# VH-VL binders against NAD kinase (nadK): the designs that were tried, part 12

Target 1, 268 residues: NAD kinase (nadK), of Syntrophomonas wolfei subsp. wolfei (q0aze0)
Amino acid sequence: MKIILVNNRFKENTEKKAQEIAGQLSALNVEVIIDNGLDEPYAGTVDFIMVLGGDGTMLRAARRYGQRAIPVLGVNMGTVGFLSNIEINELAEYLPLILREEYSLEARMMLEVAVFQQQSLLTRVFCLNELLLRSNSPRMLSFALEISGQKLEPYRGDGLIVSTTTGSTAYSLSAGGPIADPQLDAFIVTPVASHIINKRPLVVSPEREISLHLLEEREAIIGIDGQIKMDFGAENRVLIKRAPHPLLMVNLKAKPFFTSIDRSLQRQ

## First folded at step 2 (VH-VL)

Design d20 (from x34 with heavy chain Y104W; framework fv_ixekizumab)
Fold by ESMFold2-Fast, scan of step 2:
Structure d20 (fold): chain C 268 residues (1-268), chain A 122 residues (1-122), chain B 112 residues (1-112)
Amino acid sequence: as target 1 above (268 residues)
Amino acid sequence: QVQLVQSGAEVKKPGSSVKVSCKASGGTFSSYAIHWVRQAPGQGLEWMGVIIPILGTADYNQRFKGRVTITADESTSTAYMELSSLRSEDTAVYYCARGHTYKWSSGYFDYWGQGTLVTVSS
Amino acid sequence: DIVMTQTPLSLSVTPGQPASISCRSSQSLLHSSGYNYLHWYLQKPGQSPQLLIYLGSNRASGVPDRFSGSGSGTDFTLKISRVEAEDVGVYYCMQALQTPLTFGQGTKLEIK
């Protein structure tokens, strides 16, 4: 069995713990690859991915490995998040189940984001939460949104979020979007500080293709899962569609989404 | 409580096709592999193939040489096994079974359907 | 394809006596995870098969402790320490290391 351990190199406790876990797995004849984000993603075949850290580390793992149809387990390192399933102090208890492959999986849709300059593809990335288009200056944007060939009336405001249902509790929530059951597949399209009073969040079939481009030259950026930032100008176009494969998230214990989000919102 | 409920017995003529259904209730349908196994009268168990609904992928026993197709409808939690170009030696009880994990292999069959008798007779 | 061979193909036991069934694979079923992908099933007369033992030696939920599995690699054994009337049926081993999944021929256990 070959397992990738994904950790955050900037957190000393996580690096130390990754080395300890790698040693324990090696003692059980499991081959371990440590991915701290410095190198290109491991290209070989692997059986399982274990993410050591918070939701940010899981988002990075999903971007790097989410399209490979490999089970991904989130292991929380002490800060509760929405994408972790077990705590680090529970790992020893659940390790035999991991090695026996005694777990269920949840599919979480991902976005495929393609950025073009004219007709040339500049980049193609995948993400678990959202794409954010936003102004990078005090001036608001004027931009066009097209959904499966249907051109909507122009948008005017600070930007737009195109989110998965998993991302409904991230930036989309902060911008006024709905909380969505992550078991559902849908795009959630949430305006950011729109000056058009009737521009509402949209819930759109995941079969649709969404495109965005600026109607006026402005300083804008595209953000991916809050981790990747790209300049976006009037010469650019972005195409968003459902990624070919969902992220396969491992469930070793029940994690009640609605009670968890309810408690989180009550505390804040 | 997990249950797999299969469609009823069928009598078919040689050269025709049969499509057997397997409806899952309880648990998580999409997260598990659904396998199909047949048993000819008085004979042992023979693996036919598997579908992984969460991935939309299937794998088949080459013995059936393109005659078997396994599909799944996640909205109804139902898996289907279609066997074409039926021969008299295809007379058997056909079972669906759930693998404990999403993989084509490795899984043990923790739940089985009640079986569907398919009789191929001229 | 991996070939699974069971011995004996049939056995008759008096209630309370032990029974032992062997299963041999044409190649090692020991996976890099350290587990053997070998599972045992029981098919009682007129019923669907049911899981008895998984990953070589683990009892399925509800299976009495008189059932045990052992072995590694290519040689596996299912033991019943004290056979009871409800144990009548055909026992099958199955390899799950690779597709196609393959079963042994089955061992018929009868009460005398």
Scores: ipSAE 0.032, ipTM 0.607, lowest interface PAE 7.3, mean pLDDT 88
Fold by OpenDDE, second read of step 3:
Structure d20 (fold): chain C 268 residues (1-268), chain A 122 residues (1-122), chain B 112 residues (1-112)
Amino acid sequence: as target 1 above (268 residues)
Amino acid sequence: QVQLVQSGAEVKKPGSSVKVSCKASGGTFSSYAIHWVRQAPGQGLEWMGVIIPILGTADYNQRFKGRVTITADESTSTAYMELSSLRSEDTAVYYCARGHTYKWSSGYFDYWGQGTLVTVSS
Amino acid sequence: DIVMTQTPLSLSVTPGQPASISCRSSQSLLHSSGYNYLHWYLQKPGQSPQLLIYLGSNRASGVPDRFSGSGSGTDFTLKISRVEAEDVGVYYCMQALQTPLTFGQGTKLEIK
């Protein structure tokens, strides 16, 4: 068995724990690769990914490995979030199940985000939470939203979020988006400080495509999962689709999503 | 509660194909593997193959020499087993069963379908 | 393929008496994790098989404690401490260490 341990190199606690766990797994004849984000994603085949840390680390792991159809387990290390399945102190209890490959999986839809300059593809990224388009100045943006070729009325505001249902409890929520069942596949299109009073978020079928572009010469940026940032101008267009593959999240322990929402959100 | 409901009995001619369905309810379909096992009259159990719906991957018993095709439709929580080039020896009760393993091995079957009798006769 | 061999192939037991079924594999079913990938099923007359014991020694949900599984490596045993009328059927061992999954021949348990 080969396992990738994903941690955050900027969190000393997670680095130390990763080394410790790596040693334990090696003693059990498990091949271990540690990914602290410093190097390129491991290109070889692996059987399991263990994410040590919080939601941010999971988001990075999802972007790096999510398209490879590898089981991903979130192990919480004292943070508050929605993407961890077990606590670090529970790892020893569940390790036998992991090693026997006896676990169920939960598919979480990801976004495929493609950014273009005219007809040229600049970049393509898969992400678990959301794509954010926002102004890079105190001035509002004017931008066009198209859904499956249907042109909506121009948006004016600080920006727009296109989120997965997984991402519904992230920035989309702060912007007034609905909380979505993570077992549901859908896009959530949430305006950020829209000029139109009470502009409502859209819940969109994952079968549709979403495109965004600016209607005026303004400085904007695209943010992905709050971790990737890139400049976005009038010459650019972004196309958002459902990713071809979901993130396969390991389900070792059932979590009561709806009963824990208040507690989790209060701690964010 | 988890239930696996299979399609009804089939009577087929030699050389034809049969496709048996297995609909899961009461649980998360895509989280588990679906195995197919058959039992000839008065005989033991024979494993045919498995599919992991969430991955869309299947593995087969090579004894069937490519005659078996297992598929799954996540939208309807239904797995299918198609057996082609039917022979009289293929007369059996065919079962679907739920497995817990991500990969093909180590799994045990905690829920079974009611079985589907397939009779192959001239 | 891993060959599974059960003994006996049939047994008749007086209610209240114990029963024992042996299952032997052609190779070790002990996984690197320390668990044996051996499972037991019971198929009652006219019914689908049902899980009885998993991973050698764990009783499935709803299975009475009069059933127990033991063994390791290549030799496994299913025991019934006190056979009841409802225990009539065919018992199968199954290895899940590697594909193809394979079953024993089955052991038919009858009541005297």
Scores: ipSAE 0.017, ipTM 0.559, lowest interface PAE 6.2, mean pLDDT 91

Design d21 (from x34 with heavy chain Y104F; framework fv_ixekizumab)
Fold by ESMFold2-Fast, scan of step 2:
Structure d21 (fold): chain C 268 residues (1-268), chain A 122 residues (1-122), chain B 112 residues (1-112)
Amino acid sequence: as target 1 above (268 residues)
Amino acid sequence: QVQLVQSGAEVKKPGSSVKVSCKASGGTFSSYAIHWVRQAPGQGLEWMGVIIPILGTADYNQRFKGRVTITADESTSTAYMELSSLRSEDTAVYYCARGHTYKFSSGYFDYWGQGTLVTVSS
Amino acid sequence: DIVMTQTPLSLSVTPGQPASISCRSSQSLLHSSGYNYLHWYLQKPGQSPQLLIYLGSNRASGVPDRFSGSGSGTDFTLKISRVEAEDVGVYYCMQALQTPLTFGQGTKLEIK
């Protein structure tokens, strides 16, 4: 068995912990590849991906490996979140199940984001939570939103979020979007500080194609999963659709999503 | 395999500008930082700057006092380094190199272009 | 700017003998991640530089095991256990902790 260990080298002691786990896995005849974000994603075939860290590390792993149909397990190392399944102190207990492939998988939809300049493709990125279009200045954006070729009334405000159901508890929630069951496939389109009172979040089919472009010359940014930033101007267009493959999340123990989110919201 | 191919040698007059290209093949261009390094005849290596194509951002060595501009064209997987107000002291071989990260720093240069000789003479 | 100082600037080695090159930085290159952002390159005559050692001690793909890197913080060493004719060239250390990235002056290795 070949496993990729994805870790966040910018968290204290994370690299040392990853090396300790790699040593433990190697002692069990598991080939280990460590991905700390410095190098290109490992290009070879692998059997399993273990993400050591919080939700941010999982989002990075999903962008790098999510389209390869490889099981991905989130192992929490002290930072609570929604994308981990087990705690680091539970790893030894569950490791035999991982090695015997005795776990269930949950498919989580991903976004495919393509950014164009005029007719030229500039970049194509996959993500697990959301794309954010936002103003990069004190001036509001005016932009066009099209869903499967259907042109909506222009939006005016600070920005727009196009989210997966997994991303419904991330930035979309903070902007007033609905909480969605992550087992459902849907796009959630949430306006950010709209100056038009009747602009509501939309929940649309994941088979829809969403496009955005600016109606005025403004400084704007496209954000991906809160981690990647790209400049966006009036000459740009972004196209969002369902990614070809979902992220395959490993479930080793039950995670009560609805009670967990309800408790989290009460504390906020 | 990854390969960086640079434009050919140039001879320029003092006060003019030069634009050197670096075309990447065999890998994902936008996922990496492209650095520019120069080497005067018989001298050591000097870092000039870097572009991160996916972020559209660049950073420069202040030593060139705003004379250097680095750009990238994703559609052709090509990075460019333009140096203006050329002086005889700018005579050097100019290299592009790929940083293994998409960051301005931290990266090691895993692939280098073949180099472009720029001669500045009156 | 971080200043990188290499010693010696030149050395001549009989084939089969060891060689050692030192690189000193004006401030620590040890990042909070535990890595030293110090990399070594070799420029063979008439060629572009090539990566030898990255992050202080990791040998780049295709680099013979006779090359090794060591050190941490401000003091780094590149060692060649048995020098071969193909090792002739100029060796450079580079810090990548912060921009501007800076190189040592280079060490020219020649065969006697």
Scores: ipSAE 0.000, ipTM 0.402, lowest interface PAE 19.1, mean pLDDT 87

Design d22 (from x34 with heavy chain S105R; framework fv_ixekizumab)
Fold by ESMFold2-Fast, scan of step 2:
Structure d22 (fold): chain C 268 residues (1-268), chain A 122 residues (1-122), chain B 112 residues (1-112)
Amino acid sequence: as target 1 above (268 residues)
Amino acid sequence: QVQLVQSGAEVKKPGSSVKVSCKASGGTFSSYAIHWVRQAPGQGLEWMGVIIPILGTADYNQRFKGRVTITADESTSTAYMELSSLRSEDTAVYYCARGHTYKYRSGYFDYWGQGTLVTVSS
Amino acid sequence: DIVMTQTPLSLSVTPGQPASISCRSSQSLLHSSGYNYLHWYLQKPGQSPQLLIYLGSNRASGVPDRFSGSGSGTDFTLKISRVEAEDVGVYYCMQALQTPLTFGQGTKLEIK
């Protein structure tokens, strides 16, 4: 068995724990590849991905490996997150189940984001939570939204979020989007500080294609999962569709989504 | 309780095709692989292929050389096995079986359907 | 393809006596995880096969203690410590290390 162990190099405690866990797995004849985010993703065949850290580390793992149909387990290191399933102090207890492949899987949709300059593809990235279009200056954006070729009335405001259902509790929530059951496949389109009174969040079929472009030259950026930033100008267009494969998340123990989100919202 | 219920027996002419269904109940359909295994009268077991619904992928035994197609409908928790260009040698009981996990090598068959007899004769 | 060979092809046992069935693979079934991807099934007359032993030596739920599996790599054994009338049927080993999944030719167990 070959396992990728994903950690955050910039968090000192996670790097040390990753080395300790790698040693434990090696003692059980498991081959371990450590991915601290600095190098290109491991290109070889892999049986399992173990993510050590919070939701941010899971988002990075999903972008790097989510399209490869490999089970991904989130192991929380200290604070409770939405994308982790077990705590680090529980790993020894659950490790035999992991090695015997005795766990259930939950499919989470991902976005495929393609950014164009005119008709030329500049980049293609995948993400688990969302794409954010936002102004990079004090000036409001004017932009066009098309859903499967249907041109909506222009948007005017600070930006727009196109989210998965998993991302419904991330930036989309902060911008007034709905909380969605992550078991559902849908795009959630949430405006950011719209100056047009009737622009509301939209929930649309995951079979639809969403495109965005600026109607006026402005300084804007595209944000991916809050971790990747790209300049976006009037010469650019972004196309968003459902990624070919979902992220396969490992469930070793029940995690009650609705009661967890309810407690988080009361705490905030 | 987990059950796999297959469609009923069929009699087919050589050159025709047959489509056998396997409806799963009592568990989460998308978390498992569904395999198809056949058994000719008085013979042993032969693996035909697998569908992994959560991945949307299928894999086949090359002995059936493009004659077999395995599909799944997650909304009805039903897997299908279609075998075309039928020959008398295809007369067999066809079983569906659930892999313990979605992976084939860890997926020992913990539940089996009751079997569907397909008879190919003129 | 991995070839699975069972011996004997048939076995006749007096009730209460032990039985032993061998299964040999053309290549090692020991995976880097430390597990042997070798499973045993029983097909009773007129019934679907049922799981007996998985991953070489683990007894499936509901399977009596008199059944045990052993072996590693290329040589595996299924043992029944005290054969009972309900054990009549054909026993199959199966490798799941790689596709195509392959079965042994079967061992028929009969009561004398």
Scores: ipSAE 0.011, ipTM 0.546, lowest interface PAE 8.8, mean pLDDT 87

Design d23 (from x34 with heavy chain S105G; framework fv_ixekizumab)
Fold by ESMFold2-Fast, scan of step 2:
Structure d23 (fold): chain C 268 residues (1-268), chain A 122 residues (1-122), chain B 112 residues (1-112)
Amino acid sequence: as target 1 above (268 residues)
Amino acid sequence: QVQLVQSGAEVKKPGSSVKVSCKASGGTFSSYAIHWVRQAPGQGLEWMGVIIPILGTADYNQRFKGRVTITADESTSTAYMELSSLRSEDTAVYYCARGHTYKYGSGYFDYWGQGTLVTVSS
Amino acid sequence: DIVMTQTPLSLSVTPGQPASISCRSSQSLLHSSGYNYLHWYLQKPGQSPQLLIYLGSNRASGVPDRFSGSGSGTDFTLKISRVEAEDVGVYYCMQALQTPLTFGQGTKLEIK
């Protein structure tokens, strides 16, 4: 068996635990690859991905490995979040189940984001939470939104978020989007500080294609899961669609999503 | 190396406004929240508000009743805190601090700026 | 607002001896996830505050193992097993369960 341990080097707690776990797994004849984010994603075949950290580390793992249809387990290490399944102090208890493949999988849809300049594809990236289009200056944007060939009236404001249901509790929530059951497949399209009062968040089929382009030259960015930024100008367009494969998340124990989100909202 | 560098000390008259800057380096700006905390001479710490720079969204302590505005300029990796209608009791050291977002994480501040002394006197 | 109360407000400790600081919240800081949104900071004289403990009991990177945090719900304790000269300063607890984020009034630690 070959396992990737994904951690964040800048968190000393996760780095030390990654080394400890790698040693434990190696003693059990498991080959371990450590991904601390500094190098390119491991290109070889692997059987399982273990993410040691919070939601941010899981988002990075999903972007790097989510399209490979490999089971991914989130192991929490002291940061409250929605994407981990077990706590680090429970890992030893669950490790035999992991090695025997005695767990269930939950599929979480991902976005495929393709950025073009004229007719040329510049880049293609995948993400678990959302794409954010926003102004990179104090000036608001004027942009066009098209959903499966249907052109909406122009948008004016600070930007737009196109989110998965998993991403409904991330930046889409901050912009006024709905909280969605992450087991549903849908795109959530949430305006950011729109100056038009009738621009509402939209919930659309995950089979639809969403395209965006600027209607006038502005300094804008495309943000991916809050971790990647790309320049976006009037010569660019972005196409967003359902990614070919969902992220396969490992369930070793039940998590109460609705009570967790309800309590989290009291925190704000 | 993560670092938050704040603007220099200010002396202001009552009724004026002050704008303090906080420049982030070492990858702090795109995915983290920037909080503002003040400390009056010989007093404790008081939270003023937070901004998530990638969205431009801000949240404020209502004690400042619309007097505080926190903004960010992502192109320069700089956050700003502007406090208006200054009073003598606003004399304090103002800190910026990097926090894990309270929506995603636990809201603790892992790095702090060096502080900016704002003195309000007539 | 959640009110944070620290005791004692000041303490004087001989080097090598232990120190203990208490922090009490007006509401439970225990989240449904099982974590307490309670953090501890140290402000050394003339310096910015620095993070010591996060989520009740987790030691921040670079913080010596003589520092530990414990407690749950409304009652929390910061312990220093053997106080050293560099530990002098004001200690603050902070809750991050609800906005506005609120701090305790601070505990000043001095060397005898």
Scores: ipSAE 0.000, ipTM 0.390, lowest interface PAE 17.7, mean pLDDT 85

Design d24 (from x34 with heavy chain S106K; framework fv_ixekizumab)
Fold by ESMFold2-Fast, scan of step 2:
Formats: sequence, C-alpha cells, structure tokens
Structure d24 (fold): chain C 268 residues (1-268), chain A 122 residues (1-122), chain B 112 residues (1-112)
Amino acid sequence: as target 1 above (268 residues)
Amino acid sequence: QVQLVQSGAEVKKPGSSVKVSCKASGGTFSSYAIHWVRQAPGQGLEWMGVIIPILGTADYNQRFKGRVTITADESTSTAYMELSSLRSEDTAVYYCARGHTYKYSKGYFDYWGQGTLVTVSS
Amino acid sequence: DIVMTQTPLSLSVTPGQPASISCRSSQSLLHSSGYNYLHWYLQKPGQSPQLLIYLGSNRASGVPDRFSGSGSGTDFTLKISRVEAEDVGVYYCMQALQTPLTFGQGTKLEIK
C-alpha cells in the first residue's frame, strides 16, 4: 500500500508528527510520500491520502488530489473543524481498519473554476468549499451573474460567493448563506454586502453553469477556498461548474453533522 | 447485515432485452462497487461489468460491447444490469456482487446476490 | 485479457484428508502496492459463490483456519488441510489486477 501524508510544515509539530507516522507505516510495509505543500503534487499512483491538520490542510489536499478518486482521511491535530473524521490520538486505534480498507466513503462535490481573459483560458482550478469574488478596494463592485444562460439583474455590493454544500459552513455562512446538509449536491450563491436589499442567497442544481464578470472596471479578487488569490478585472470572466469527480472522504467514525453545527451556533 | 437481493427469473425471446435489479441493504451503497457476473448452465463464471455509484461511472467486458448497460439509483440503493439483443447463448444465472472497495480493479467480492435466471427461448 | 488456469479441474477427497488447488495467471498479479490481486471463491451446489481468500493469502470473515492461500506473481495455491463434507462445490480463482476481471475454469471438489 502507498499513502500520501499531507501536512502543513508551518504549523508547530506537524512535520515531526508526520515523520513519526511515516516511520510507523513503513514498519508495516506501507510506502509513504510526505506532501508539505511546498512542491508539486505527487504524480505517481497512490492508494490512500492521510491529511494531518485542520480544515485548511484538508482543502489543500482536496485541490491537489481530489480529482483522482483516491480515499482522503482527515486527521485532526487538535483544532476545531468540519473536514476531519478522527483525532490524531485515535489514529493508532483506526490504523488496522485503514490498512484493511474497512471504512465507508462519502462523496463531496467540488467546483471546477475556469478563469478567462476575453476568450483565452488563463487558469483552471478545483476547490472543495467556494469561489469568492470580492472588491479589493472600498468601492462596491458592479457585476453580472448568469446561471445556465439566464441573466440575472446586475449585482452591486462587495462581492459574491459560489459555494458547495461542504462550503456552506465556511465563508458562505459568515456572509448570511444557509447551512446545507453536506450529503446534498448543490451550488449555494451568497451575496456579500449587497446594496440591493432583496438579493437573497440562491440554492441551485449542481448541473448549472455559473458565469461572473465585472460591469465596471474595479480592483477585484477571485479567492479559492481562502487559499488561492487572483486579480480579477473587467476583461476577465469566470465560469464555475461541478467538477468531474467528487472528493472521496473516508468515514471511520460517525460524525454527527447536525449536532455539531447546532452546538457551535449555541456557543456564539 | 449486508444483503444483495435480485429480481426474479425471466424468460425472454431472442432479440429482446432484459433488465435485472440488485437491491443492497445493510451497508453504505455508494461506498462500494457493484459488479455483474454471469454463469451459463454447467459453465464457469464470466465478469460482465461494474458500476461505481460514488463516481457515476461504469466499465464493461468488451465481449458485451454495445449490449450491456449497468446503472445505479443511489436513492433506492439499487443497481441494474440491462442486456439487449438477447441470444440463446445468453441463457445464464446473472449475479450481482459487491466489491469490497470502490475501486473495481483492486476489489474482491465480499457479498453476492442470490442470482437471477434469464432463459432465452426461441 | 489475463488468462487464469486452474489444476486440477476436478478432484475427489476422502473426508479428513488434505486437498490442494493450483491457479496460474498469464501475467504477474503482483501490484506496485505489494499485494497480489488474486482471490478465491467457493460455489456450493445451488448457491451463489462465496469469498474464501482475498489478496492471495487473507482468509475472509467466517472462513475456517483449514483454508489457506499462498503464492505470488503468477503461481497461487489454495489448500484445505482437512476436507469436510461442507466443502463440496466448485472453487474459482479470480484476478482483479486489470479489467476485464477473469476467473479460472473452476475446480470441482467431491467427497469419496
């Protein structure tokens, strides 16, 4: 068996813990590749991906490997989050099940984001949570939103979020979006500080194509999962679709989504 | 307890099509691949294809190219195998089987359906 | 296609005596992961096949210790240390290294 161990070398103790786990796995005849985020993604054949860290590390792993149909397990290193399934102190207990492939998988939809300049494709990226279009100055954006060829009335405000259901508890929630069951496949379209009082979040089919472009030249940014940042101007267009493959998340331990989110909201 | 329950026996005429169902219970349907294997009377086992519900993809034995379609309905935890342009040599017991993992090329079949006899009579 | 060849195609065994079935593949089933993608099934008369051994040598849940699998690459063996009446049926090896998945011809085990 070959496992990629994804960690964040800039967080205290994660590199040392990754090396410890790699040693333990090697003793069990498992080949380990360590991905600390600094190099290109590992290009070889892999059987399993173990993510050591919080939600941010999981989002990076999803962008790098999510389209390869490889099981991905989130192992929490002591921070709160929604994308981890087990805690680091539970890993030894669950390792035999991982090696015997005795676990269930949950499919989480991903976004495919294509950014154009005029008719030329500039970049194509995938993400698990959301795309954020936002103003990079105090001035409001004026922008067009099109859903499967249907042109909505122009938006005025600080921006827009296009989110997966997994992303419903991330930035979309902070901007007033709904909490969505992650078992559902849908786009959630949430305005950011809209100047138009009746602009509501939209929940649309994941088969829809969403297009965005600026109606006035402004300083704007496209953000992907809060980790990738790209300049966005009136000459640019972004097209958002459901990615070809979902992220395959490993379930070793029941994690009650609704109970967890309810507790978080009660402690605000 | 995991169980795969198949639809009942069918008698079909040459040139027609048959659609066999396989309902999974007692496990997480979308986490596993569902394979289809047939066995002609007194003969061995022959792999027909697989559906991977979590990916929405299917793969087939090229011997059945253009005649076999395997689909899945996750809401009812049911997989289907449809075989068209039936011939007398398609008379066989058709089994569905669960792959241990979602990856069909690395899988072994941990649970099998009871089998569905399809008789093609002229 | 990978061709799977079983020997013998039939055998009769006195209860309590051992039995051995061989399976040979036309190419190596040893994957870069270190696993041999070879599995053994038993089909009892009038029943669906059932899993006996997976990944070359691992006994499936509920399978008695008297069953064992061995081998690597292209040559594999299924052994029954002490055959019992309930072991009658047809034994199949299967490769799962690549599609199409292929089975051996089957070995019929009968009691004398």
Scores: ipSAE 0.006, ipTM 0.524, lowest interface PAE 10.3, mean pLDDT 86

